# VH-VL binders against Jerky protein homolog-like (JRKL), part 7

Target 1, 218 residues: Jerky protein homolog-like (JRKL), of Homo sapiens (Human) (q9y4a0r168to385)
Amino acid sequence: LQPEQIYNADETGLFWKCLPSRISVIKGKCTVPGHKSIEERVTIMCCANATGLHKLKLCVVGKAKKPRSFKSTDTLNLPVSYFSQKGAWMDLSIFRQWFDKIFVPQVREYLRSKGLQEKAVLLLDNSPTHPNENVLRSDDGQIFAKYLPPNVASLIQPSDQGVIATMKRNYRAGLLQNNLEEGNDLKSFWKKLTLLDALYEIAMAWNLVKPVTISRAW

## First folded at step 19 (VH-VL)

Design aa6 (from o2 with light chain D99E)
Fold by OpenDDE, look of step 19:
Structure aa6 (fold): chain C 218 residues (1-218), chain A 120 residues (1-120), chain B 113 residues (1-113)
Amino acid sequence: as target 1 above (218 residues)
Amino acid sequence: QVQLQQWGAGLLKPSETLSLTCAVYGGSFSDYYWSWIRQPPGKGLEWIGEIYRSGETYYNPSLKSRVTISVETSKNQFSLKLSSVTAADTAVYYCARGDYQYFGSHFDYWGRGTLVTVSS
Amino acid sequence: DIEMTQSPDSLAVSLGERATINCRSSQSVLDSQDNKNYLAWYQQNPGQPPKLLIYWASTRESGVPDRFSGSGSGTDFTLTISSLQAEDVAVYYCQQYYETPYTFGQGTKVEIK
């Protein structure tokens, strides 16, 4: 397999109403000095190939099945793949759905566009949220997932954390920029920020992650 | 059992600001949207607006310019302010609990209501 | 705004008989993606807040007697009381929550004939 055909995915939590520069995450809560705790959280999964040139749309798991802010937006036109779970966590069912409905089709399309064989491997760390390898395989068997040994995962995952960190920095910077442009006070800005707004912003943040940042993580 | 208790001034003069507060007991405050609904004497129901713990708010356009709904998550409370009241704002005001998971709210728990009378 | 219109405005029914209340919305409150009707029914007694009876057009709220049922889809909905009881004398409201602003019907007063 070529680097174009090798993918990796990793999950992270995002308190999407928090500005990390002013916030400490304590006991799963985002606290801002002088402000009440904010508990708005989603799980984000990033996925890209080894070259960094193919980045899949972010997979986002939220609490609500149909958020209010989505009412005027077709979920199919979101800049992310949105799923819902009671705790806003990744689970086996969501991951399998993502693999079958999002990962396999997008990877096939990309490889076709590059004139490559439609073969690919998704490298994953061992996580309770990841299904058995046997169920993570395309219908033709050409696209499948493989779990990394713990010793190898420990080498790759820290680099993945760098990618995630970059994305989160971009997200924060983007929100701050939006706040400045609106001319509203910061408190009002955060109160008005919707999940839809956050999803657009985080998608942009992901798009701004450079391929070299991803490739170096490998 | 979930219980909503509401309080505020029941008699106002024209041009004053209506102010009501609703406190939630016996249930999760964070998992629902919270609404204000009013009912003029002998008339139907009018939805005023709703708020989530995050501060996300939605208002009835007919009242948007005069209405402010706020939340105090630490106290499991949310409040209604209606400015520049007139006799037309005379009604029983209810706080109510709505759904979070879907686009809109049906209301399964209600406060007892607060009669607000606007008279000169 | 979605306008909700109930019919009739008032209904007198004998004890033990069926009571039927209709509610029409000015536009569909059926979501095509989840195939759910964003429609609720309430019962209100004098001096009390409304009580939720039915949501999603046909799902009965916990604790609501079986004689209450909701039906319909899209723009036309019906609340049925299969056998009217004395305690069922009240004003009934339909409500759409498909979009904001949420809107209610004008109400139907149910009385004993």
Scores: ipSAE 0.767, ipTM 0.895, lowest interface PAE 0.7, mean pLDDT 92
Fold by ESMFold2, fold request of step 20:
Structure aa6 (fold): chain C 218 residues (1-218), chain A 120 residues (1-120), chain B 113 residues (1-113)
Amino acid sequence: as target 1 above (218 residues)
Amino acid sequence: QVQLQQWGAGLLKPSETLSLTCAVYGGSFSDYYWSWIRQPPGKGLEWIGEIYRSGETYYNPSLKSRVTISVETSKNQFSLKLSSVTAADTAVYYCARGDYQYFGSHFDYWGRGTLVTVSS
Amino acid sequence: DIEMTQSPDSLAVSLGERATINCRSSQSVLDSQDNKNYLAWYQQNPGQPPKLLIYWASTRESGVPDRFSGSGSGTDFTLTISSLQAEDVAVYYCQQYYETPYTFGQGTKVEIK
């Protein structure tokens, strides 16, 4: 398999109402001085091939099935792939649905467009939220998942620190810029920011991650 | 066993600010929208607005310039302020729990109501 | 605003007989993406808050007797009480929750004759 055909996915929590200035992030909580605690969190899953030339739409898991902010938006036009779960956590069902309905078709289309065989592997860490390997295969068996044993981690540089950190930095910088351009003080900022706004911002933040940043993480 | 208990002053003079508080017991505060709805004596129901624990609010446009809904998540409470009241604001005011999952709220739990009378 | 119109304004029905209340919205409250009708029905006794009976046009709330049923789609909805009981004497409201402001019908008073 070529590096174009080797994919990895990794998850992170995002407290999407947090700004980078004077914000405490201890224990995954966002605390803004002089303001009420903001615990609005989603789960983000990043997926890209080893070259970084194919970055899939972010997979986002939120709490609401039909968030208020989505009402006038066709779900096919969202900048991310949105799923819902009671606690906004990735789970086995969502991961399998994403794999079958999002990952496989998009990887096939990408590989076809590059003239490559439609064969690919999704490399995953061993996590309780990931389904059994037996269920993570395309119908033709050519696109499948493989779990990395813990000892293999020493042979492959972990990507979650650099890639995810870069994306989150881009997200917070973009929010800060938008807040300054709108002239809002910190109080009014939280009232105006919707989940839909956050999804567009994090999608842009993901797009700003350079392919070289992704390939170096491998 | 969710219960909503509400309180606040029941008699106001014109131009004063109506202030009501609703406390939520026996259930989660964090995964619902919380609404205020009013009913003038002998008349129908009017939705005032809703709030989520994040501070996200939606108001009836007819009242938007005068209404503020706020939340105190640490106390499982939310509040209504309606400024510049007149006799037309005389009503029973209810707090109610709304659905978070979809585009809008039907209301499955209601407070017992507070009659607010604005004297002439 | 979506205007909600109920008919009739009042209704007298013999004990044990069927009562039917209609509700019409000025716009469709059916969302094409989730295929749900954003319509609820409430019962209100004097001096008490409204009580949720039906949501999604036809889904009964937990603890509501099965003599209460809802039907309809889009703009036209019906609440049916299949066999009226003495405790069913109340005012009934429909409510749309498809878009803000959420709006209620003017109410239908049900009485025993």
Scores: ipSAE 0.478, ipTM 0.762, lowest interface PAE 1.9, mean pLDDT 85

Design aa7 (from o2 with heavy chain R53K T57E)
Fold by OpenDDE, fold request of step 20:
Formats: structure tokens, C-alpha cells, sequence
Structure aa7 (fold): chain C 218 residues (1-218), chain A 120 residues (1-120), chain B 113 residues (1-113)
């Protein structure tokens, strides 16, 4: 397999209303002095190939099946792949759905566009949220997941965290920029921020992650 | 076992501000939208607005300019303020629990209601 | 705003007989993506808050007797009490929660004939 055919996915939590420059995270909560704690969280999964040139849309797991902020939006045209779970956590079912309905088709399309064989491997760490390898395989068997040994996973994870950290920095910077442009007080800003807004911002943040940042993580 | 207890002043003069608070006991406060609904004597029901723990709020346009709903997550409470009251604001006011999972709220638990009378 | 209109305004039915209340919305409250009707029914007794009976147009709330049923889709909905009991004397309201502001029907008073 070529680097274009090797993918990695990793999950992270995001308190999407947090502005670290003005808010501190205390005991799993975002707290602004003199303001209420914010506990609004989503799980984000990042997936890209070893070259960093193919980045899949972010997979985002929220708490609500149909958030209020989605009312006027075509959910099919979201800048992310949105799923819902009671605790806004990744689980086996969501991961499998993502693999079958999003990962496999998008990877096939990408490889086809590059004139490569439609064969690929998704490298994953050992997480309780990941299904067995045997169920993460395309119908033709050409696209499949493989779990890394724990010792190898521990070496890759810091690099993956670097990619995630970059994305989160981009996200925070984007929100701060928006806040400055609006000229609103901090309370008004986070109050008005919707999940939909956050999804667009985090998608942009992901797009700004450079391929070299991803490739260096390998 | 979910219970909503509400309290506030029941008698107001015109131009004063209505202030009610609802406390939630039993169940999760963070998993639902919380609404205020009013009912004038002998009349139907009017939705006022709703709020989520994050501060996300929605209001009836007919009342938006005078209504403020707030939430105190640390106390599992949310409140209603209605400014510049008139006789037309005389009603029983209910707090209620709405659904968070979908685009809108149906209301499965209600407070007992608070009669607010506006009279000179 | 979505206007909700109930019919009739009042209904007198004999004990053990069927009671039927209709509710019409000014626009569809059906979400085609999840195929759910954002319509609820409530029962209200004097001096009490409304009690949820039906949601998603046809799903009974827990603890609600089987004699209560909801039907319909889109803009036309019906609440049916298959066999009216004495304790069913009350005012009934439909409510849409498809869009804000949430709106209620004007209510239907059900009495014993």
C-alpha cells in the first residue's frame, strides 16, 4: 500500500463554547470569572491519510438528534458528519456507521480520482469505542481497519494529539476573531454561539490543518 | 418522580416586572429545554419561551421585547421576567419540561402554576 | 406562526361511547426526514396544569390509558377516546412543536351527555 492508501482516525472531546483565553477549564467545565460554567461538549473524530492530502470531513457526535440550530439547515450539507449519542460519546454503533457510510465511500472516491487501486487500510488504536476488526471491512474486502499494537499506538498517539491540538488552536483562534469582529461582551458571545456555528468553525479549523502537520505525525 | 416547583409574586401593578422561578427536582436538568407557558383565566395556552442550560434561548415573538428567561444550572433553576406588565398579562404561569433531542418541545412535566394578577 | 384549530369547541358524549376531537394545523408539522409529526395532545382539569397524553401524533405517554389514541399526519390530526369515562371530562388541547413559537389549539371541552 502507498501512503495515500493508509489512513488514521483519532477522537477527542471539545467543549465547543470554551474560549481558553478568557475561560478556564475547571473540573471538566469551562468557567469564566463571574459567569456560569459551560458544559457543552461534542466528540470529534479526525481522519486523514498518511500524506495529509486527504482529510475526511470531521465526524462529530453531539447529544441531540436534531439540534435546534439545525432547523433551517439542510443536514445533508453540514460541513461535518453529525451523529448523536446520549452522552455525546463515540460508540461502536456510530463508528461502524461512519466506517460503512462515510469512510469507505469517500476513500474509494479519493483513490479513484488519484488513479490508485481502491484498496486502503484504516489504522486505529485500541479503544473501547472501536468495533472488532472483522466488522470493519468493505463488501469487497479491499478497505478494512487494522488495530495497532498498544506499544505502537503509544508512539503514534502523541503525534495524533499534535494534529488535534493544532485543530483546536485554529478553532479557538477563529472564535476569538469572530468575537473581536462582533464587539460583543464575552457573555453575549458564548450565549449566542450555537452548535451549528461551532460545527462550521471546527470544520474550518480542520481545513486549516496543513498536510505536513499530518504527515509528520506518521 | 420529576417535580417542578415554581414561586414568585402573584400580584403586580401595571408597568411592574413579573418575576417567577422554577426549580427542578428529580431527573436531569441538563438533558432538557425548560419552558414557560401561560394561560389567562378561562382561555387557552400561550408558549412564552424556552431555555437550555447553555443559555440558548427562544422566545415567542409576541413577547420577545419584554421577556427574559434565565437559567441557574448550579441550582437546577430557571426564571422568567416579564417587564411592563398590563392587565393582559394576568394569567396562570406554568413552567414545563421540554424535549432536547428534537427540533421542538412537547411538555411531559409541568409545575403547578402560579396565578399572576395585574391590577391597579 | 402555525395556527392550530380544534373542532368541535365542545363535545358531549355518553359514558362508554367514543369521543373524537380534531385538530388542524395551518401548515404541515411533519418532518419528512425522520417521518415524525410534531404534534402533541394534552388533557387539562380545572385548577391543574395540562397533562401530556400523546406525542409524535400517535405515541401514548407513559401511564395514559389505552382508550386514548392519536392519529393523523401532516395537517390533520385526531384524538380518540374509545370509551369515555367519567374521569375523562376535561378540556383537551393539541400542540405543534414543529416550529417556534409553539402553538396550541383553542381547546375542546369534553362533557358527559
Amino acid sequence: as target 1 above (218 residues)
Amino acid sequence: QVQLQQWGAGLLKPSETLSLTCAVYGGSFSDYYWSWIRQPPGKGLEWIGEIYKSGEEYYNPSLKSRVTISVETSKNQFSLKLSSVTAADTAVYYCARGDYQYFGSHFDYWGRGTLVTVSS
Amino acid sequence: DIEMTQSPDSLAVSLGERATINCRSSQSVLDSQDNKNYLAWYQQNPGQPPKLLIYWASTRESGVPDRFSGSGSGTDFTLTISSLQAEDVAVYYCQQYYDTPYTFGQGTKVEIK
Scores: ipSAE 0.861, ipTM 0.930, lowest interface PAE 0.6, mean pLDDT 93
Fold by OpenDDE, last read:
Structure aa7 (fold): chain C 218 residues (1-218), chain A 120 residues (1-120), chain B 113 residues (1-113)
Amino acid sequence: as target 1 above (218 residues)
Amino acid sequence: QVQLQQWGAGLLKPSETLSLTCAVYGGSFSDYYWSWIRQPPGKGLEWIGEIYKSGEEYYNPSLKSRVTISVETSKNQFSLKLSSVTAADTAVYYCARGDYQYFGSHFDYWGRGTLVTVSS
Amino acid sequence: DIEMTQSPDSLAVSLGERATINCRSSQSVLDSQDNKNYLAWYQQNPGQPPKLLIYWASTRESGVPDRFSGSGSGTDFTLTISSLQAEDVAVYYCQQYYDTPYTFGQGTKVEIK
């Protein structure tokens, strides 16, 4: 397989109402000194190939099935793949759905566009949210998932965390920029920030992650 | 069992500000939207607005300019303020629990209501 | 705003007989993506808050007697009491929660004939 055909996915939690420098995240809470505590969290899964040139849309798991902020938006046109789970956590079902309905089709399309064989491997770390390798396989068997050995996973995870960290920095920077542009006070800004807003922002943040940042993580 | 207890002043003069508070007991505060609904004597129901723990709030456009709903998560309470009241604001005011999972709220738990009378 | 119109305004039914209340919305309250109708029914007794009977147009709230049922889709909905009981004397309201502001019907008073 070529680097273009090798993918990796990793999950992270995001307290999406947390703004930079003025908010602290403690024990799953985002707090502003002297203000109300915010506990809005989503799980984000990042997936890209070894070259970093193909980044899949972020997979985001939220708590609500149909958030209020989505009312005027076509959910099919979200800049992310949105799923819901009671605790806003990734689970086996969501991962499988993502693999079958999003990963496989998008990877096929990408490889086809590159004139490559529609064969690919998704490298995963050991996680309770990842289904068995046997069920993570395309119908033709050409696209499949493989678990990394623990020793290898431990070596690549820090690099993967670097990618995630970069994305999160971009996200926070983006929010700050938006706040400055709007001219609103910080309190009003975070109060008005919706999940939809956050999803668009995090999608942009992901897009800003450079391919070299991803490729270096491998 | 979930219980909503509400309190506030029941008699106001015109131009004053209505202030009510609702406290939630016996259930999760974080998993629902919380609404205020009013009912003038002998009339139907009017939704005023709703709020989520994050501060996300929605109002009836007919009242938006005068209404403020706030939440105090540490106390599992949310409040209603209605400014510049007139006789038309005389009603029984209810707090109620709404859905979080979907686009809108049906109301499965209600407070007992607070009669607010506006008279000169 | 989505206007909710109930019919009739008042209904007198004999004990044990069927009571039917209709509710019409000015716009569809059906979400085509999940095929759910954002419509609820409430019962209200004098001096009491409304009590939820039905949500999603046809799902009965826990503790609500089987004689209460909801039907309909889109813009036309019906609450049916299959066999009217004395305790069912009340005002009934439909409510849409498809869009804000949430709106209620004007109410239907059900009495014993």
Scores: ipSAE 0.852, ipTM 0.926, lowest interface PAE 0.6, mean pLDDT 93
Fold by ESMFold2, last read:
Structure aa7 (fold): chain C 218 residues (1-218), chain A 120 residues (1-120), chain B 113 residues (1-113)
Amino acid sequence: as target 1 above (218 residues)
Amino acid sequence: QVQLQQWGAGLLKPSETLSLTCAVYGGSFSDYYWSWIRQPPGKGLEWIGEIYKSGEEYYNPSLKSRVTISVETSKNQFSLKLSSVTAADTAVYYCARGDYQYFGSHFDYWGRGTLVTVSS
Amino acid sequence: DIEMTQSPDSLAVSLGERATINCRSSQSVLDSQDNKNYLAWYQQNPGQPPKLLIYWASTRESGVPDRFSGSGSGTDFTLTISSLQAEDVAVYYCQQYYDTPYTFGQGTKVEIK
C-alpha cells in the first residue's frame, strides 16, 4: 500500500463557544469574565491519508437531532458530516455509519481519481468508541480498518497532537477574525455564535491544515 | 419530577420594568430551551421568547424592542425583563421548558404563573 | 407569523361522547427535512398553567389518557376526546412551533351538556 492509501482518524472535543485565547480550558471547562463557564462541546473526527492530500469532510457529533440553526440550511450542503448523540460523543453506531457511508465511498473516489488501486487501510487506536475491526471493511474487503497496538499507535497517529492542535488554532483565529470584521464586542459575538457558524468555522479550519503538516506528523 | 418555580413583583406602574425569575428543580437545566409565555386575563396565550444555556435567544417580534431574557446556568435560573410596561402588559406570565432536539419548542413543563398587574 | 385558528370557540358534549376540536394554520407546519408536523395541543383548567397533551400532531405526552388523540397534517389538525370525562372540562389550545414566534390558537372551551 502507498502512503496515499493509508488513512488515520482520531477524535477530539471542541468547545466551540470558548473564547480563543487566555481562557482556561481544563477538562472542558471554559471561563470568561464574571465567573461564567461556557461548555458547549461537540466531538470532531478528523480523517486524512498519510500524504495529507486527501482530507475527508469532518465528522461532527452534536446533541440535537435538528439544531435550530440548521432550519434555514439545506443539510445536504453542510460543510461537515453531522450526527447526533445524547452526550455529543462518538459511539459505535455513528462510527460504523461514517465508515460505510462516507469513508469508503470518498476513499474509492479519491483513489480512482489518482489512478491507484481502490485498496486502503484506516489505522485507528484501540478506543472503546471504535467498532470491532471485523465489521469495518468494504463489500469487496479492499478498504478496511485496523487497530494498532499501543506501542505502534503512539508512533503513527499523527492527528492527535500536531494536526488537531493546528486545526483548533485555525478555528480560534478564524473566530477572532470574524469578530473584528463584524465590529461586535467579544461578549456579544460569542453570545450570538450558533452551532452552524461553528461548523463552518471548523470546516474552514480543517481546510487550512496543509498537506505537509499532516505528512510531517507521520 | 421537574418543577419550575417563578417569582417577581406582581404590581407595576406604567413605564416600569417587569422582572421575573424562574428556577428549575428536579431535572436537567442543560439541553432545553427555556421560554416565557403570557396570558392576559380571560384571553389566549402569547409566546414571549426563549433562551438556551449558551445565550442563544429568540424573541416574539412584537415585543423584541422591550424584552430581554437572561440565563444563569450556575443557579439553574432564567429571567424575563419587559421594559416600559403599560396596562396592555397585564397578564399571567408563565415560564416553560421547551424542546432542544428540533427546530422549535412545544412546552412540556410550566411554572404556576405570576399575575403581573400594571396600574397607574 | 403563522396564524392559528381553532373551531369551534366553544363546544358542549355529553359525558362519554366524543369531542372534536379543529385547528388550522395559515401556513404549513410540516417540515420537509424531518417530515414532522410542528403542532401541539394543550389543556388548561381555570387558574392553572396549560398542560401538554399532544405534540408532533399525533404523539401523546406521557401520562395523558388514551381518550386524547391528535390527527392531521400540514395546515389542518384535529384533537379528539373519544369519551369525554368530567375532568376534561377545560380550554384547549393548539400551538405551532415551526416558526418563531410560536403561536397559539384562540382556544376552545369544552363543556359538559
Scores: ipSAE 0.447, ipTM 0.741, lowest interface PAE 2.1, mean pLDDT 85
Fold by OpenDDE, fold request of step 20:
Structure aa7 (fold): chain C 218 residues (1-218), chain A 120 residues (1-120), chain B 113 residues (1-113)
Amino acid sequence: as target 1 above (218 residues)
Amino acid sequence: QVQLQQWGAGLLKPSETLSLTCAVYGGSFSDYYWSWIRQPPGKGLEWIGEIYKSGEEYYNPSLKSRVTISVETSKNQFSLKLSSVTAADTAVYYCARGDYQYFGSHFDYWGRGTLVTVSS
Amino acid sequence: DIEMTQSPDSLAVSLGERATINCRSSQSVLDSQDNKNYLAWYQQNPGQPPKLLIYWASTRESGVPDRFSGSGSGTDFTLTISSLQAEDVAVYYCQQYYDTPYTFGQGTKVEIK
């Protein structure tokens, strides 16, 4: 397989209302000085190939099936692939759905566009949220998942803490920029920030991650 | 058994600010939106606004300029402020729980209501 | 805003007979993506807050008697009490939660004939 055909996915939690330097994350909560704790969290899964040139839309798991901010937005038009789960965590069902309905088709399309064989491997860390690798296989068997040995994933996976950290930094920077442009005080800004806004911002943050940042992590 | 208890001043003069608080017992505060709804004597129901624990809030445009809803998650409470009241604001005010799962709220639990009378 | 209009304003029905209340929305409250009608029905007794009866147009709230049922889709909805009981004397409201602001019908008073 060529680097274009090798993918990695990794999950991270995001307190999507947290702003840098003004909001602190303590004991799993986001706090603003003089304000009560914010507990809004989503799970984000990043996926890209070894070249970094193919980045899939982020997979985001939120608590609500249809958040209030989605009332005028078609879920198909979101800049991310949105799923819902009671705890806003990735689970086996969501991952399998993502793999079958999003990962496989998008990878096929990409490889076809590059004139490559529609064969690919998704490298994953061992996690309770990941299905058995035997069920993570395309209908033709050409696209499949492989699990890395325990304690090796952190060293080998391109979507490591560096890539995720870069994305999160981009996200926070974007929020600050928006706040400055709007001219709102901090309280007004975080209160008005919706999940939809956050999804657009995090999608942009992901897009700003340079391919070289991803490829160097391999 | 979810229970909503509400309190606040029931008599106001014109131009004063209405202030009500609702406390939630026996259920998860984090899994729902929380609304205020009012009902003038002998009339129908008007939705005022709602808030989530994160501070995300939505208001009826007819009252937006005068309404502020706030949340105190540590106490499982949320509050309503309505400024510059007039006789038209005389009503029974209800706090209510709205479903968080979908982008709209139906209200399954209600407070007992607080009559607020604005007298000239 | 989505306007909700109920009919009739008042209804007198004999005990044990069927009571029918209609509710019309100025816009459809049916979501095409999940195929759900964002419509609820409430019962209100004097001096008490409204009580949720039906949500999603036809789903009965827990504890609500079987004689209450909701039907309809899009813009036209109906609350039916199959056999009116004495305790059913109240004002009934429909409410849409498809879009903000949430809006209620003007109410229908149900009395015993």
Scores: ipSAE 0.185, ipTM 0.739, lowest interface PAE 2.3, mean pLDDT 90

